# Ledger of designs, part 30: VH-VL binders against p14714r889to1111

Target 1, 223 residues: p14714r889to1111
Amino acid sequence: YLRHEVKDPEKAISFLQDLLHSSGLSEDQKRLLRTSVLCREQLAKVISDSDIEGIEEGYVELDCSEFGLQESLEAVVKQVMELSIERKVQISCDYPQEVSSMRLYGDNLRLQQILSETLLSSIRFTPALRGLCVSFKVIARIEAIGKRMKRVELEFRIIHPAPGLPEDLVREMFQPLRKGTSREGLGLHITQKLVKLMERGTLRYLRESEMSAFVILTEFPLI
Below, E stands for the ipSAE of ESMFold2; O stands for the ipSAE of OpenDDE; V2 stands for 0.75 times the mean of E and O plus 0.25 times the DockQ between their complexes.

## First folded at step 13 (VH-VL; framework fv_ontamalimab)

Design p1 (at its last look DockQ between E and O 0.88; V2 from the best seeds 0.00; counts 0 for: pae E 3.7 > 2)
Fold by ESMFold2, look of step 13:
Structure p1 (fold): chain C 223 residues (1-223), chain A 118 residues (1-118), chain B 112 residues (1-112)
Amino acid sequence: as target 1 above (223 residues)
Amino acid sequence: QVQLVQSGAEVKKPGASVKVSCKASGYTFTNYGINWVRQAPGQGLEWMGWISPYSGNTNYAQKVQGRVTMTADTSTSTAYMDLRSLRSDDTAVYYCARGDYYYGMDVWGQGTTVTVSS
Amino acid sequence: DIVMTQTPLSLSVTPGQPASISCKSSQSLLHSDGNTYLYWYLQKPGQPPQLLIYEVSNRFSGVPDRFSGSGSGTDFTLKISRVEAEDVGIYYCMQGTHWPYTFGQGTKVEIK
């Protein structure tokens, strides 16, 4: 759960990063370790986000670097696994290898933050009885300008059984912050502001008769 | 089937209060807000306020702020609108309506006539 | 509060002919989320209001395709391509972009 207070995560991150560079590890083991490092780094970033006003006004700078999409998606799923198990909700992932194998340039940790918060909210508001599923889909459209400039539009769909989020939380996600905004609403509001900072970023919450979904669009340069 | 059923008509004297109920069925009560809208005889629609059954949060129109209390009882899936210090210009049909962020007020109750006369 | 002004306030229409209702807001209805929360309701005689159009142009479930909505910013229009006897009643525009929600004055539509 990302809102929980975490103390001294930088020591844990440093230890895991040191282990990654001391190589007796296979590539599979390195991938798993990188996923764990990304998970810890995302938690540290969430705790250090103290400037709500900066996020609200949009002057927070994205911290862009090269990253692998597969490792990011695995980190997101791993981060929400405790709640998934606790609520007995299965997470179904639907993205082909060619999409997940992409290397992108962008703010990986903010992407993970966005996806983790929406996935956590979807799990939280899936009915508590029976083992229901949350579906996590990634769809890509590559836009090439000549042979040398490629960008990809990514559509992330986080689909859960109806009815989904209470109307009040949907309102808190999209309205200006006010006194009395819930912790869940604040997290969702920050998430939608972060999506707006992303290249061509949009977030919608769809409510249909049998399912509800977060639909997140963003665009990245391909490496 | 999604339905909102309101309490019956009321006749009140100026200075009294009235409490109108709105019982929801056929959907998860806490997932949608409840709006209250009134209509004086021969007049248009006037939004009075909104309540979230999930959080208990409310937002009231300025004209009735201080005189209205909206509540929701999740155990009975029933919303209430309590209007105090009634005056003759409060004579109206009072509607409850289910609120959705996207669709707006998509399901309405049948209305409750409140008559305030001396 | 945002004032919603409907024009005309009354229409008398021969059956099968088109009808058009204008709604103008005192302030832009474009929400910071990129959507415009402009709604149209029909109140038939003796009935509560019913939703026709949400978000400017989307027909609510069960609404015939002869109803269409359009507009942006502060200017909005509801059109009925061929008015039928069952379309009689009072039409209201409403904005849901800003607290408090506000309605237009209503447009009464009658058949000649």
Scores: ipSAE 0.409, ipTM 0.738, lowest interface PAE 3.7, mean pLDDT 85
Fold by OpenDDE, look of step 13:
Structure p1 (fold): chain C 223 residues (1-223), chain A 118 residues (1-118), chain B 112 residues (1-112)
Amino acid sequence: as target 1 above (223 residues)
Amino acid sequence: QVQLVQSGAEVKKPGASVKVSCKASGYTFTNYGINWVRQAPGQGLEWMGWISPYSGNTNYAQKVQGRVTMTADTSTSTAYMDLRSLRSDDTAVYYCARGDYYYGMDVWGQGTTVTVSS
Amino acid sequence: DIVMTQTPLSLSVTPGQPASISCKSSQSLLHSDGNTYLYWYLQKPGQPPQLLIYEVSNRFSGVPDRFSGSGSGTDFTLKISRVEAEDVGIYYCMQGTHWPYTFGQGTKVEIK
C-alpha cells in the first residue's frame, strides 16, 4: 500500500541523483548531492520498516558498511534545518575535525535516523525565543584493540534549553509501546530501541533545571 | 515559584460525585504530569492515578477504576479529579502532585478534604 | 501490584541519634532504562508529603545531607545520620517503576 506508493517516487529521486552525479558537478554540488543521497537512503530504509514490533523486540538486523562520519552528521543537520528555521532555534555543532574526518564501519542510516530524531525533538520542544540554541556535540574516545584494530566510542550529546521534553514523551520513550502512544513518543521509543541494537549503544535523557540533553553512546570500528 | 493550589473542602452524600481542582503555576503545565494521591484519616498514602496534560493520557489505580476521571485544562493550567459513586471509605484528604519521570512527585498541593457521610 | 513493605512501622529516636528505615518491594524496581525509581517522602504533621530522596539515593533540592538512601533491586534503606526535631513525621517509600505506583505503609518517626 503506502510502501508501494512511495517506491516509485523514491526510485525517480534515485535516478535523478545518478544523473546529476554524472553531469559534471562542482565540489560543493557533489557534497550536496551526497547528502541528498544519504537522506534518500535513510527514507527508503524507514519506509521499509514494516514491522515495528520487530524493532521493539530487537529482531532487526543492522546493515553495516563503511561510511564517513562527517557526511553522516551533515545529513543529520540538514534534516532538521527546516524546523530550526521555522522555530527560530539555532543549531550549534561542536565537534573537532578529527571526529568529523573519521571513517567508521556500521549502520550509518540507522545512526542518521537516531540522531535526526533526537535533534528534531530537541528543536521541537525548545521555546521559540530569540537566541536559544540547541547544541550538537560529538565526543570520541579511540581504543586500540591489538596492533591493527581500532575502535571508537562516540558520545553524541544534544543539549537543549529547559524545560525540555514533556514528561509523557520521556515516559513513552523508555516504556513499552501501548495503545495510545503518541506519534512523537513512538518515534523516540523506536529511536531508543535502535540505539540498543548498536554496539554498546545507550540512550539517556538528562533533565536539569536549565537544560536537558540526549546522550547517545555507541561504538564503531575505526577504519 | 512552582505551586499547586487545590480547591476547598467538600462534604458529600454516599452515591454523589466530587470534583477536585488543582491549579498549577510557576512552570510549564504540559511538561509535567499530575498525580492524585489520597489519604484516609489515620492511614497511609494511596496513589489514585496519573494524567499527562500534554497528551491527555491517563493511568488509574484499579481500586478507583471506573469511578474516577482525571482531566487537565491547559488553558487554565488546572487539573481535575472527578470521583463518582462516593462511599464512606472515600473519605480522605486528596492531594495533587506534579509528576516528573525522574523526580517522581516533587511538588504537592495543600490537599483537599473530602468527607462522605450520610 | 507491587507491594512495598516498610519496617519498622514506628520508630522513637533520641535527638542526635541515627535512624534507619527499610523498604522492600515484592518485585524488582529496576526499570528497563537502567534506573531504579524508588522514592522517599516525608509527611510532617498537618502537611502534605514532601520529596526527600529520588531514584534510591539522590537527595532532592533542599534536603539536608543527614538523609541518605541506598539499596537495589528489592531492598532499600533510608538513613538519618542524626535525627532532629524537625524530622518528626511519617516516612513513605514509593515505587515509580511500574504502574500502578505504590507506597509503603509508612514509618512514624517520633522523638523520645
Scores: ipSAE 0.882, ipTM 0.944, lowest interface PAE 0.5, mean pLDDT 94
ESMFold2 (binder alone), look of step 13: mean pLDDT 94; pTM 0.949

Design p2 (at its last look DockQ between E and O 0.81; V2 from the best seeds 0.66)
Fold by ESMFold2, look of step 13:
Structure p2 (fold): chain C 223 residues (1-223), chain A 118 residues (1-118), chain B 112 residues (1-112)
Amino acid sequence: as target 1 above (223 residues)
Amino acid sequence: QVQLVQSGAEVKKPGASVKVSCKASGYTFTSYGIHWVRQAPGQGLEWMGWISPYSGNTNYAQKVQGRVTMTADTSTSTAYMDLRSLRSDDTAVYYCARGDYYYGMDVWGQGTTVTVSS
Amino acid sequence: DIVMTQTPLSLSVTPGQPASISCKSSQSLLHSDGNTYLYWYLQKPGQPPQLLIYEVSNRFSGVPDRFSGSGSGTDFTLKISRVEAEDVGIYYCMQGTHWPYTFGQGTKVEIK
């Protein structure tokens, strides 16, 4: 039934990639097209990962390649924009150009999957009130190992107004899957499993008096 | 302003049932769990169970499994603990507490004394 | 069920002196999410319990810094660097890593 919603994602990706090579496109138009290609690639990967048992047991292997962080973050924001508009929730992005311009080596599509799910959950559980927003922050610490060998620890913070997620969903995120797990809990559980596969990957959900946040730590080789 | 206010004291006979209420205010009721903890006279704390007002999911201590039902009414922001087939060793003060995944039981009700005697 | 064992069960402490309470669990309290859900509660006379420490060592809001928690795995400690009159009551450790949640027996702290 998932296949009925996305008939042929591989052909859609190929078509968009052909358009990317079309002459006459500006750099802004190429950037928008690359973002759309990344969105389509994430959809194809979601369909491939319909077998939840493999993720739960830890048999999923990361597919690493070189990628640009800016395009990945833009793809994530685009993926959640429909819900953001529908619920009238603003998304505020706060990451320095030096961070967003980084090129990394890692599983770009799984990173997008992680960030997209946490952003979607944050939007779902933000009241539809004027002036409320979800804040998407990226913080970097670069660790130089020799002149040519650099690594970066990235901290992603997805911050939304209190009270945030119901406690039950936070529990479902971290508990073993069972038949009673909600659809929202399933998505969050998959996300925490994927974070654990990342180098130095950790995920916490913080609840404070005015704000709640997902805090995601990952580490990547820096190109 | 976060408060849990419980119903008044109860005196019951063995074999009867008791239903204790816990009215929440000052926070979003469905965002936190509700735990129930009891304390027999002169004794320590005993966890009885938990309910999610969001989903209605519950988890009960084995000692009271089959005799307890925990419910939550989101329209009134009130949780309930119904304990059936009462015995004299169910005599205790019953507390409700707001549950957070990380902070644990961070806000407690004032307690409800339940006395089970012939 | 995880058994939580506190020692001592009773303390009489001169004001201004330190106090230490041990809590041992029958199995590891390390959760699959990487955290350890060990809590300390204080029940003052005539009051419901109140949270002091969560996740082994974090002080809850408004808790004075003379309270500190430590430990890992199965062995945990609550320390009060200088006991004050307002610290009188019964201290409980509790684990929230595994269902069902379970408490220690309590440690009564009195001023002498």
Scores: ipSAE 0.590, ipTM 0.824, lowest interface PAE 1.9, mean pLDDT 86
Fold by OpenDDE, look of step 13:
Structure p2 (fold): chain C 223 residues (1-223), chain A 118 residues (1-118), chain B 112 residues (1-112)
Amino acid sequence: as target 1 above (223 residues)
Amino acid sequence: QVQLVQSGAEVKKPGASVKVSCKASGYTFTSYGIHWVRQAPGQGLEWMGWISPYSGNTNYAQKVQGRVTMTADTSTSTAYMDLRSLRSDDTAVYYCARGDYYYGMDVWGQGTTVTVSS
Amino acid sequence: DIVMTQTPLSLSVTPGQPASISCKSSQSLLHSDGNTYLYWYLQKPGQPPQLLIYEVSNRFSGVPDRFSGSGSGTDFTLKISRVEAEDVGIYYCMQGTHWPYTFGQGTKVEIK
């Protein structure tokens, strides 16, 4: 029912985005439009996930295409801005130009979903103290495979001040789904499963005395 | 400093109930779980159960299932363990401990002696 | 329930000599997240237990380097390179991979 009800508004948004695209936008406006399109597409994909069990069991197929990492990261950051402002938690992005300018082959919408969920969770459980920030870092390691093929290992590190996630959510993130799993826990669990679907994908959560962190590793063909 | 302070010793009759408290301080109460572990005189450690102060979720050992209720009051950062239908073999020192997903039980209370005797 | 079996149940050691305690689980303690949640605790006389080792081989804060943990799957070992008087007590292994958590029987370590 919900999937059907959301389809019409989604299509309308898509149509409006197309109209805006052809309306003579400035470069900045085009950038915003691209970001909005990526967000819409991500939304549509999440809504289409009717089989959570399939995700849990790893039977979901990734939809891979060429995408720009910069645009992806922008879409992720924009998704968490409202919460960031509400919670008065700053986001410090640290990804150099050489990383952001990369073009990759993979499922960008799933990547956005993973990064937005972990970033949102980090913001949500950061104390609302003045001056605290969540750090979003991206580290890239390029590997040459033969003469013509390059791959990049990406590490996404989302760092937030202690104490971090409640223990129960950490448990739910890594434990099989059960009756009574919280909404937040379900989101984190699905995120973890999605990461595992990606090439050499791993998700870790670190808890230390001063800070906590999500560490996400993935590998993509570099275009 | 992270600290768990438990309530005082209890003496109960068989069939009675006991409620032990564990007051936490020095950390964010909802960020960690609370485990309860007991130790009969001269015996080893026995895990009783776990509670998440954040969600209220619990997990109890089968041996005490149906007789134990664990609760957490976030307003006072206090965890409670209620054990009903007490038996003589429930005589033990009861410990609360802070639970972490990775570190297990990293901080322990001082223990509460519960004696069940006719 | 996972049964944790410690050997030996008692150990008398001369100060300065090494000690070794074995802990075996009835099932693998490898969690689906890739970690192994095996812990070692020490309970000194008249005190509550204290954490020594977490996740098989990591020393908890403040734990001397003479303590070391090792193992995988179902077989684990705690080693004390040079036993000191302050190391007297009962050592427990515990698994935290599966509900319910379960302890070993404990190993009493005494000084000769």
Scores: ipSAE 0.826, ipTM 0.905, lowest interface PAE 0.6, mean pLDDT 94
ESMFold2 (binder alone), look of step 13: mean pLDDT 94; pTM 0.955
ESMFold2, look of step 14: ipSAE 0.558; ipTM 0.797
ESMFold2 (binder alone), look of step 14: mean pLDDT 94; pTM 0.954
OpenDDE, look of step 14: ipSAE 0.649; ipTM 0.850

Design p3 (at its last look DockQ between E and O 0.88; V2 from the best seeds 0.00; counts 0 for: pae E 2.9 > 2)
Fold by OpenDDE, look of step 13:
Structure p3 (fold): chain C 223 residues (1-223), chain A 118 residues (1-118), chain B 112 residues (1-112)
Amino acid sequence: as target 1 above (223 residues)
Amino acid sequence: QVQLVQSGAEVKKPGASVKVSCKASGYTFTSYGINWVRQAPGQGLEWMGWISPYSGNTNYAQKVQGRVTMTADTSTSTAYMDLRSLRSDDTAVYYCARGDYYYGMDVWGQGTTVTVSS
Amino acid sequence: DIVMTQTPLSLSVTPGQPASISCKSSQSLLHTDGNTYLYWYLQKPGQPPQLLIYEVSNRFSGVPDRFSGSGSGTDFTLKISRVEAEDVGIYYCMQGTHWPYTFGQGTKVEIK
């Protein structure tokens, strides 16, 4: 039903993106196009999730491929820009060159989904006061495994001003799904489950007096 | 300063209802839950229930389920606990307390004495 | 419901001496999120309860360092290194891992 209804427009967008790709775009336009493609693919993947219970139970397989972390992060930030503008909440991105230039092997679309959801939630529950900012930080720790293999542990830290998420949403994020779970809570819960599917994936939510934060840890093979 | 201020003492007959209010100030009302805890004279603490002012979701203790209704008015930052079909064993000091996922009940009201007597 | 059992139910302590209160739960308080939501409250005479310890071992803001919490799973302990007159009251453990929240019976601490 809804899946079928969304399929046609999605295919059309895909087709148009292909046409644009072959139309002689500038480098900047190509970059925007790549970002849009990643967003479309993420959308398609989310729509294809017909079994939320499967995600809840951890029976979902990750689709891993090589991807650039910079492109992934750009796609995440672009997804939250509209809300950022609407809420008058600035986003401060901290992407060291050594992190952003990494090529990784993993499920990029799920990573985008996780980061977008947590970043959106952070913006949504930031007071609409002038000058407030949500900080998006990425920390990388490279680990050498033997002579030829490298892995990177990534920490994504999304920091937003107090008071942070409503207590009920934090509860829903970490508790089993039940009848009556809010839309926001469901999104956060699924996000938490997706993180757990990732290699050494963990999601924490910190609440301090002045600031709150999502902390996401995961590991990827470094290409 | 974070503060919870409760309504005054109540004296009720058996079978009557009582509604206790808890006005919150000094923090974002919807960001935290509200718990209700009562204490009979000379007895320990008994958790009654929880409400999220954000969602309106509630969770009640089995002992008072069916007789209690918790509500929250976000416009006035006030939580209410309505207890019906009062019995003598409902005589207690009733507390509201701010709820946090990590910190538990970190801020408490001053308490409201409810006396049920024939 | 999870039953919380405190021991002892009463304790008389000489000022400056240590005190220890045990709290046992009928089920593990380890949450699926990896945390253990065990709390300690103090109710001083004529006052509402006040939070002392959250998540087993963390002192709440303003709580003196003479208070410490420890434990895991089903066994927890609150310790006061040097009991002071202001520490008189009833101490309660509470679990917040599972609905419904449940309190221990309380431990009355008095000064000799």
Scores: ipSAE 0.895, ipTM 0.951, lowest interface PAE 0.5, mean pLDDT 94
Fold by ESMFold2, look of step 13:
Structure p3 (fold): chain C 223 residues (1-223), chain A 118 residues (1-118), chain B 112 residues (1-112)
Amino acid sequence: as target 1 above (223 residues)
Amino acid sequence: QVQLVQSGAEVKKPGASVKVSCKASGYTFTSYGINWVRQAPGQGLEWMGWISPYSGNTNYAQKVQGRVTMTADTSTSTAYMDLRSLRSDDTAVYYCARGDYYYGMDVWGQGTTVTVSS
Amino acid sequence: DIVMTQTPLSLSVTPGQPASISCKSSQSLLHTDGNTYLYWYLQKPGQPPQLLIYEVSNRFSGVPDRFSGSGSGTDFTLKISRVEAEDVGIYYCMQGTHWPYTFGQGTKVEIK
């Protein structure tokens, strides 16, 4: 019955969540299933969120809940793994245990959508040469604003060899949508708009002599 | 060495067309746009348009819309600007320039003099 | 189209003295991405233009420290702290925030 439910992402997600609650799985098996469920939930959200006008005008509300950062980052990396293998581009992850073990309050699925799109684009525009890699770094700064109130500023850096994205795609990412916007440009533009909806969200695409990078800043309450 | 090398000077009659080439080397051609800028004798700079070698998308200045076609051949890393129905006020030096979203036009060709006279 | 107005149009400077060029746009150059795409170019005699300053105040690679840019919104300034003989030419501001890109009229800088 798993075979049939996998073809319907929404029902597959519900079934896997039920399995997590009722099975005598090991902790490693539960962690794998949670990561898979998060990946499926991201896919379902992307499919159901075809309202480009709502995102462009900023009508979309964030769907906030408590989430673990480690599972979210692992889901992002798994979603891009097939392309990484096909293009022979290695992904280097750099986030320490104290960062990955954080529990945050925010829109986990939109964060995953943002990170997966930027990571996919970075892999897509990295030359398929031996030894090249895309770096996925997470830097955190914890801000205590009271005895019990903590917030974390997260900086996500997705770094790949220069030159990176074609200029046309960088333009499409930041300019209003037009007739003939490419599929890649549409995805990047939606990502940029979603980052603006995040608390203190900023997105910049930097092109430097040897490397190009997406730099994404956002802030979350730390649980 | 990043370089843009343009085709040689041309003399044309009114009503003719001209096609200026711009050969790029030393960088990934499809990663940067190509802008075309002209300068009439003794006058300032005028942007004519832009092309993405990645997608083939273009944007033309309204003054030349309908008379200009910009193309890019990725197999030869060469951009072209084709200006039709030439008039005497099209006499200018035509530059190609590599475009980056943040740096702007950071590398320029040597220029191509186009003279339109009867 | 955005009109870019440079002041002065001609400037004669004693070597070693400072120079300042103003550029005003007919509307704000603040892009929706939060950046301001204001550029300065130098065209030396007989040469194509060369980039000096991008994004208002950033010196392009190889540009001497004596060049600096400043400004925001619609008002921008290029300063040369000590003019040298190699600085002779025509300076253009350009906006890249809105299609079509537009240049100022140019400021010719000469040595006295």
Scores: ipSAE 0.476, ipTM 0.776, lowest interface PAE 2.9, mean pLDDT 85
ESMFold2 (binder alone), look of step 13: mean pLDDT 94; pTM 0.948

